# VH-VL binders against q960a1r229to459: the designs that were tried, part 23

Target 1, 231 residues: q960a1r229to459
Amino acid sequence: LKGDRIELLLPKNIDQFKKFKKDRTVISSGLITRFVSTRNPKEFSQKWISTKYVKEFNEITVNKDSVVVGAALNIQKMADTLTSSLSINIGKEIDSFIQKFSSPQIANFATWTGAIISGAKSSLSVSDLLILFNVLDAKLTLLNNSGELTQVAIEEFAEKKLFATHTIVNAIFSRSLTGFLFCLKLGETSEQDSTNFNFAALVGNQVSRIFVGLGGQPKRLTSLEVHIDAL
Below, E stands for the ipSAE of ESMFold2; O stands for the ipSAE of OpenDDE; V2 stands for 0.75 times the mean of E and O plus 0.25 times the DockQ between their complexes.

## First folded at step 7 (VH-VL; framework fv_solitomab_arm2)

Design m3 (at its last look DockQ between E and O 0.04; V2 from the best seeds 0.00; counts 0 for: pae O 14.1 > 2, placed apart)
Fold by OpenDDE, look of step 7:
Structure m3 (fold): chain C 231 residues (1-231), chain A 119 residues (1-119), chain B 106 residues (1-106)
Amino acid sequence: as target 1 above (231 residues)
Amino acid sequence: DVQLVQSGAEVKKPGASVKVSCKASGYTFTSYYMHWVRQAPGQGLEWIGYINPSRGWTNYADSVKGRFTITTDKSTSTAYMELSSLRSEDTATYYCARWGYDEYSLDYWGQGTTVTVSS
Amino acid sequence: DIVLTQSPATLSLSPGERATLSCRASQSVSYMNWYQQKPGKAPKRWIYDASNRATGVPARFSGSGSGTDYSLTINSLEAEDAATYYCQQYSTWPLTFGGGTKVEIK
């Protein structure tokens, strides 16, 4: 960035964020922002906007039937929220699963959004958060360039590469899930918040959800779900 | 312009079912949640539930859970509320209302559908 | 559920007077909206997110508040302001409305 002038805006709410987002690159709250000023005051070569101080991106809402987690929150905070808000058989497994993380991203209190996006972009490894979101059927609230909000499944987010055009505002988790959650990961890498192998299964719910990650995006094991549900 | 047009008034007996429609126009139907709110005669407003037209996700108030069903038809940009096992207490004007996410509010409302439940 | 208590139930004032409508929540809420409803008509969004006037709402209307206490103020009442005003919270599901304040113009 030598010779470049960077403009960073810090909106305080989603309305400001929408206004400032025009022609700016969004950065997650957990990212280190370096201000580079050049002697040329005439033009900014790079324009950035941060989610760090956006109110709506930092909110946690525990509803009767859902938990909403803002996009600017760190992974640990998200995990703690889910652990405390979901059923014991699900929440405890989430806690255990997250505690097994030893990546620098977790240690540095990186945002869960960053991990999700990184995982969604990757074709080589699977984010543990990504598989967790999938198995829990998490929904993402997205903001598009037009300023409209929409909600999508995590699978759609990754499949359609919506990270390229949309900003994650929050994640929504159902508190109505029943049954047992099982998570497994193997081949942890210290470089990224991802593993070579991970597995997640929610069983005992109305519909079983089973995902496996072995290189790239997690895949749903529909045949196994059907089998389990038939038992 | 955003418009929500609801179906006409209904008179039903207790235990019967009725389906109210809300046709949306002037915006992308699947991009906004649709809520339903009712108002008993001379009373205040009561939230009933919502639907995400894109995914079909729904949430209901406890007072109507298990009896009311919210659905949508994307092809016609229409939201539906089916009221089953009707009770006298369900007598009310029912409104569909769009949730404006950016403004955290119900920004557009239908004209209302009166449902009367009487023996 | 979050209970919203509006006061007064009825407010009768003369044109030009100041009206203050109160909405108290049973617990702290993050978002509060106000709706105006005239007899025989559907509610209309009036104030959103505590203090923002909806499109078409006159400047004489204002909203304020935080936590558990919110208010809608009409600085100088006009005849057309006669209506019932409902507060509504969007902090926790289910959405809940206040009982309404009926504003009557003498």
Scores: ipSAE 0.000, ipTM 0.506, lowest interface PAE 14.1, mean pLDDT 87
Fold by ESMFold2, look of step 7:
Structure m3 (fold): chain C 231 residues (1-231), chain A 119 residues (1-119), chain B 106 residues (1-106)
Amino acid sequence: as target 1 above (231 residues)
Amino acid sequence: DVQLVQSGAEVKKPGASVKVSCKASGYTFTSYYMHWVRQAPGQGLEWIGYINPSRGWTNYADSVKGRFTITTDKSTSTAYMELSSLRSEDTATYYCARWGYDEYSLDYWGQGTTVTVSS
Amino acid sequence: DIVLTQSPATLSLSPGERATLSCRASQSVSYMNWYQQKPGKAPKRWIYDASNRATGVPARFSGSGSGTDYSLTINSLEAEDAATYYCQQYSTWPLTFGGGTKVEIK
């Protein structure tokens, strides 16, 4: 077996990314992962493609009705954008909640996409970022291997295991949500980035959104939403 | 009454550093992002960056080349901006300004701190 | 970065006249804000989200526009309106400002 050969592509825009991503491992945070091809035992290769420099994956757009956050942004920049772009009753709670669940070092290095994929893959862990995306009714723009774009709800992304076949391009958050956001986390401190239980509720919206995290995908509490909305 | 009070004028030589303070009162300091904006004499306004006072997270304009450092002291409700390796083109009035939720704009401004860089 | 171009650079008018200040963006923006600045003073928020007056701003001021073209109008100019007015966008970071329009009386 010969030594490692590493091919890391650094595309500058989504058109270059589409052209070169086939047969490559996507690196969403700039972290490097390695794998070995089994097609030729006397030849090793590692083929990587990074989202770090793709213009569209690093974009933020604040529209009247939505906020669009590119896939390569770290958790800190996503949080700051949402906090600055949503109503005070929602934005302040997002800021407070994110401060409770991650250390500054992790927030500066980890992309929100890495955290979402990790949460979506696990049937055991309770993901704070995943429950936040659920309560805010986040949508994901996905790129398939054929270069086609589609948009799905965060719930569908996890349910259909779309992380296995698609690349996240951005997240879209509605600015039409109203009311008060309340988030609760029980478990490990921010130093360990672990949670045993979490809960998120948006109340006073036209229809309430209430979720609980007990392991795996957050569960929507539709019966409670109906009762709360009737009050 | 929301008020942002900045430190006094500074005169510096090229290569020195300067630290400008912005003391906030009349609101919960950690609940609102603080921005910094500068204005060279006779020129327009240039955004420098912001800080999340509760976490210390910052974001800077690409144009400021890592010479700016924004910090806070929660115990005194004070934001700071430090600029190192001063050059003559850094001569400007430096403002702190609070981010207004729901209006998505800079709602309250400090009185400004003039920094003059000369040999 | 989104570039904002204000015109005219200077607007000299008599009291009672109608002043119109223009701000054009290099691409469509979602939020356009206006600030008033008098010599030696900090800017003050004046108009936010294109058309909403900040607290204490006289009714003679109005803002309008969408997309790339925005304006600030002073219906009947008064002496205390002499100032420089800056537009500012929020659709992405960094925040950017126009070059300003200086309004002079007489």
Scores: ipSAE 0.458, ipTM 0.771, lowest interface PAE 3.5, mean pLDDT 84
ESMFold2 (binder alone), look of step 7: mean pLDDT 94; pTM 0.954

Design m4 (at its last look DockQ between E and O 0.03; V2 from the best seeds 0.00; counts 0 for: pae O 11.1 > 2, placed apart)
Fold by OpenDDE, look of step 7:
Structure m4 (fold): chain C 231 residues (1-231), chain A 119 residues (1-119), chain B 106 residues (1-106)
Amino acid sequence: as target 1 above (231 residues)
Amino acid sequence: DVQLVQSGAEVKKPGASVKVSCKASGYTFTDYYMHWVRQAPGQGLEWIGYINPKRGYTYYADSVKGRFTITTDKSTSTAYMELSSLRSEDTATYYCARWGYDEYSLDYWGQGTTVTVSS
Amino acid sequence: DIVLTQSPATLSLSPGERATLSCRASQSVSYMNWYQQKPGKAPKRWIYDASNRATGVPARFSGSGSGTDYSLTINSLEAEDAATYYCQQYSNWPLTFGGGTKVEIK
């Protein structure tokens, strides 16, 4: 067989994942990997590790105050989880927002983590998930190269380009959010399953959260938040 | 202590209007949604609608949409429900109830206001 | 709309007996609450989020369920438990209540 020899490890839990991560490229569970053998059976030109079978990456935990979604889950599963676990005024909008994806097939099979990372890397389009995570003030649990877990905001994740050095383990959403969620997206492209424009506003919460995305990372509209909160 | 105190009983003719009040105390009025639920004599509970006192957003059941209006007065921590174009089937005890978001339920209820619609 | 069907409509039991009230939803729901109402009184929150007892609710009460099937159980009925119990879903608008189960103590 022609091509590079690929070594793929399939850890079953986060401890194994930590152990196997050294000097290996992490791939999402939603990715199809083809193995190519080189003429030299002793040499591996590419080393990969998959999150597909990592228990902690595939778990959904609904707590009293929070919802935790594993990094290996597809977009639809994440959306369904949030829809069913958050307040009705928020959940229904999430469901509607996700159903408006230009490519439902991609949304159903692609991991939300992949979408988040892709969006964070892009300067041309905005991920609907990025704006959703931002407006919901979601936190990401990240695993660094040293094996330590940290939690960061989505903005920090993107700003510091943590996708280059860290692995997303899960996302944490607050179940204490109140009010109404409004989401809008325009200019979707079926090929990239991305949006040129999106808008999200959570109003009626303790503090309003408003984000807009246009050709890049979502921007928080703090002035508008202050304005509407003063009304 | 959280308390919801509603206005007194009302008797109206069909086609008339009535406004029921619910005064809240013991908590920050604008931090909690207020719901309205009614109960016809000898019948079960029927959800009517809610309001976000902070933003004024409302949502109504289809059975009352266009006829019932829920409002609030932040200065007095009072929720109102105006019932217009009253029908005999609107005869019921009307309850205001606070939504406890942390526990995903209606945690405090008013004592109820009986509205009787008769010719 | 999500329809909640409660059964039985009326339950007549003796003190000390076990009571099981059922609430079935027309579709899967994520949140189910139970309210107790005595004649001439406003409803009181009794069980919230399927299995949590509200403040002041005796330990003999318990709630369980998921998806479309929920239940409220009274372990060892007391006279004071005579009331109508309503289930209520919080998953889709509009909020809906079950028809209620009237618990009578012989």
Scores: ipSAE 0.005, ipTM 0.525, lowest interface PAE 11.1, mean pLDDT 86
Fold by ESMFold2, look of step 7:
Structure m4 (fold): chain C 231 residues (1-231), chain A 119 residues (1-119), chain B 106 residues (1-106)
Amino acid sequence: as target 1 above (231 residues)
Amino acid sequence: DVQLVQSGAEVKKPGASVKVSCKASGYTFTDYYMHWVRQAPGQGLEWIGYINPKRGYTYYADSVKGRFTITTDKSTSTAYMELSSLRSEDTATYYCARWGYDEYSLDYWGQGTTVTVSS
Amino acid sequence: DIVLTQSPATLSLSPGERATLSCRASQSVSYMNWYQQKPGKAPKRWIYDASNRATGVPARFSGSGSGTDYSLTINSLEAEDAATYYCQQYSNWPLTFGGGTKVEIK
């Protein structure tokens, strides 16, 4: 990156992270992905702080009601956790869907937070990970500069541009979801290229969740949900 | 029926390497994660790690990182575990075991492969 | 790592007696599984998610517990139940096993 005066802190726990986070740009393990997406070096600070070695950002917790995935985990580790921790009809589809939109290299290297932030920032791109988070009703735990934690739905994170003012600590997925997950990706070459259109549906839950990606944030198809639930 | 059949016993000298195979049948190999567990003679069970056969992604326990390599061959529905720079304390029975959906446990186990490291 | 402590290390009982095997976790866990292992054989899944019997497990086996305290009970011990029983957790990586409880028939 540009500039000889870059200071990079590598805190080991969340207390250290909170202590030194102020006036620094947070760097996730997926920084390269974010850098390529911005194309603007002015968005980098001379003082950086990493999430890579923070204990709490690398934790996975499987509770009876939820799966909690730390912010520093790569996409594949998150996918493996969800696949292993959710019901078979949801987990197997997550595993298959990840294969359709990311190479092993990207999934093993990029963080899920980097991909989510990239998707949330763009008004034009179609994000496969973002639609997956929406269909699974994911929540994010966020940390502000004063060390205060709050929990928001994935929709609110993007709508309120909270990536600009908050640090993602973890994602929370409900383990009470039931039914079948169906995911579809259409791209220019139908490979690990860009996505033009995606679709995700969780059917047979208490209330179905159906989303389409046409650019920007996934759109919820409430009318279709009502028709499907009536069957 | 689900079946995991492992390769035969191995006798090795310190510093050598060993590769254990685990051939799966009775299910779609790439749909289920494969785990490896070892058991030293007269001792309990120690988890080594897993592989996602669809993606090739692996995760290892910190206590064993650096010397174990878990791989798969989709065309033969076979998982492999390779252990390098063998030490006498690596003498153990090595098991492959499948991750069971909805049960969140290791539902089927291979018969085990004994690896003896002696000079 | 989550440490699982099983007690007793060895449990020696007569046929027909009730056996209770304990597994205590160093922190609260969401999933506790049990495996039966006979000498020279691979482990078999026995109880999953604290209380569910795996296919083919006799009704005399039951599991219970939550949080940090889990147990496996054999209501009326049979000779074929002689084995070592291991508990195993899934709530955080890595997966960990208890040290085992060896059940013997007097």
Scores: ipSAE 0.469, ipTM 0.777, lowest interface PAE 3.4, mean pLDDT 84
ESMFold2 (binder alone), look of step 7: mean pLDDT 94; pTM 0.956

Design m5 (at its last look DockQ between E and O 0.87; V2 from the best seeds 0.00; counts 0 for: pae O 3.4 > 2)
Fold by OpenDDE, look of step 7:
Structure m5 (fold): chain C 231 residues (1-231), chain A 119 residues (1-119), chain B 106 residues (1-106)
Amino acid sequence: as target 1 above (231 residues)
Amino acid sequence: DVQLVQSGAEVKKPGASVKVSCKASGYTFTDYYMHWVRQAPGQGLEWIGYINPSRGYTNYADSVKGRFTITTDKSTSTAYMELSSLRSEDTATYYCARWGYNEYSLDYWGQGTTVTVSS
Amino acid sequence: DIVLTQSPATLSLSPGERATLSCRASQSVSYMNWYQQKPGKAPKRWIYDASNRATGVPARFSGSGSGTDYSLTINSLEAEDAATYYCQQYSTWPLTFGGGTKVEIK
């Protein structure tokens, strides 16, 4: 943080975070956060609060039916967690996808939350993580200004622009998904966390999930899903 | 058959460095995470860290972070653990262990490498 | 970190007897594994995901538990069962092990 004087608070737990969040701009760690700030210079605030050291935002929990990933974790950590915790057919593809995602530097330093938010704000390109989260039917746990937690789908988060009013606490991934995951990305962008085209398909699950991104938010290909599921 | 074969015993002085190897065979090396666990003499097991051989991503326990480095050589299906700034408390038998997919456990272990740190 | 407490530290029994090893977690865990280690040897996966026997593990071994309480049971002890057994959790990083229970055969 260079330039104007900035007050940055570093809460250590969610309670402190809730308390300190008032009248402060929430920032996540990493390069993705920088991109988000550059894209939307709407309001200048000298008061910031970071999720970097919030305990609950850094937790990883592997349950029988779900994996929970804290919002402050970098893309690499998220990917490793999912790779090691989901079925081999899905996990391997996630690992492969992340290898193609971006530079190791970005993967190591940028939070997945930053990437999700950046993608949700963008209408020009599709975040690779957004399509991944969509195909996996991930849920976001959000903290609103009142201090309440809610869970929403990724599509709802983006559609309702909840990033403007809510803070992501964690993501929840189902471990009940079966079948094979296929991910594809084409077309490099200057943002490195997004592509001009991406595709993700989960096939062999009880319900197929197929998404395509060609600018903007990923679109679900329901007709194709129905066709596949009928086979 | 899956096998993990580690390098031989090492004796080092405090402050020195040592690199232990773990050669994997019997499976696709890049498909499984490799973990390292150590055991001090007469003590229990302590998790050290892991590496994803596919891309080289690593994670370490706080107790060894900054001093230990895990790497791999895909061409030889070998994982390495470099221990730097050795301390007496680092005296232990070090094990490499494969993380079993879908079973969420360390399913295969190396035979162990004893590292002794003494002045 | 999740602390795993194993009890008893040492269990001395005669052949044919039933052995019950306990592993208690400081918080609820989703996955618990057990490893067998004999003196001078590397640990071997013994039970994974609370109740699944690893390949080659005799039927007399069984695992059970959920939440914070897990156990490994040996229905009828044999001399070859003499070893130290460690529990290990996979729920929250870092991976942690219990202190072990040493099973001795009289």
Scores: ipSAE 0.795, ipTM 0.906, lowest interface PAE 0.6, mean pLDDT 91
Fold by ESMFold2, look of step 8:
Structure m5 (fold): chain C 231 residues (1-231), chain A 119 residues (1-119), chain B 106 residues (1-106)
Amino acid sequence: as target 1 above (231 residues)
Amino acid sequence: DVQLVQSGAEVKKPGASVKVSCKASGYTFTDYYMHWVRQAPGQGLEWIGYINPSRGYTNYADSVKGRFTITTDKSTSTAYMELSSLRSEDTATYYCARWGYNEYSLDYWGQGTTVTVSS
Amino acid sequence: DIVLTQSPATLSLSPGERATLSCRASQSVSYMNWYQQKPGKAPKRWIYDASNRATGVPARFSGSGSGTDYSLTINSLEAEDAATYYCQQYSTWPLTFGGGTKVEIK
């Protein structure tokens, strides 16, 4: 009899995840199970671990100063949470912007972490979710191979290529953001959802944040921010 | 003034379906999430789910998922809740309620629609 | 899910007395709201974010608390205050409600 060449772990909490994660490839959906079932198992000698059932990766927490969104949530659930938890001027624009870059099917299927990692890996593509995270000054909680948790800004995650060495646990958004959010997407109208250019600005009573996407990581327009803040 | 006006009481047999309407007025319908909450006779309040009326996305409580369908009609500013395969324990008053942005609470409620399931 | 436990289930008091309604959460919450419901009527938002009175709510009502322990106080009970009061949290989905405290006037 041939043995099973595949190991897939389904931990239920973060402590189990930390304990079993070592030397395993992390997956955020059940898609790997489909790939394994359609391929010759003898060619797959891999150790896998899933985030799908880890409680902490599926949690949402609204605090007074922040909202925390677990890494295993889909794009639409994250968007609805942000829309409901931030000021109406910011939340309405988030809702509108999500409609421009994802269909209902994509938003309900794709995880926000998958989209962020895909955008952070690419030096050529323009990512709409990545620019949204930048303009909202998102932080990521990361788990390293030693089981330690750290928090980094979204800019650092992409710049230092931390997707290669760390697992995203959650995203953290400030609820102290005020003012008006404006987002613009320019691209093809094809079913492939390609973006050639995007722009995001948060302006108001606090320090403005303004970003442009022309390929790779969004670029912050600090000179324009200073001008806008000075009136 | 903000108003949420729901459809009238319904009496249904087990296994049937019911669709409750909630017509909104006095505000821009697509700017606010609509929630549904039910209350069995003599019992407390149970959250069912919400709909994003601008795009039609829904989210349901895990405990009630599978039989409820929440929809909207933007042209009439009306939200709907449909419940299929009715059981006697679905006898309740069903409320629509608007999400109050910046207050993070349910700020306006419909008058309620009583659904009675009896054989 | 966050479980909210309200006590007492029923509170029977005379007019002019001080009523205190408790709501305890199974874990720390950031937003606690209160709704008033009279028999045969829809709930009305009464207190939001622990201590803010909704428009039209009399000053004799006050809310307080943080973390896991919240309360609603009626300083001088009036006949119109007879109702059931529900607490409700927004710190995570799904939204959850307490079981209610029925306030009766003797």
Scores: ipSAE 0.470, ipTM 0.771, lowest interface PAE 3.2, mean pLDDT 83
ESMFold2, look of step 7: ipSAE 0.446; ipTM 0.768
ESMFold2 (binder alone), look of step 7: mean pLDDT 93; pTM 0.952
ESMFold2 (binder alone), look of step 8: mean pLDDT 94; pTM 0.955
OpenDDE, look of step 8: ipSAE 0.153; ipTM 0.735

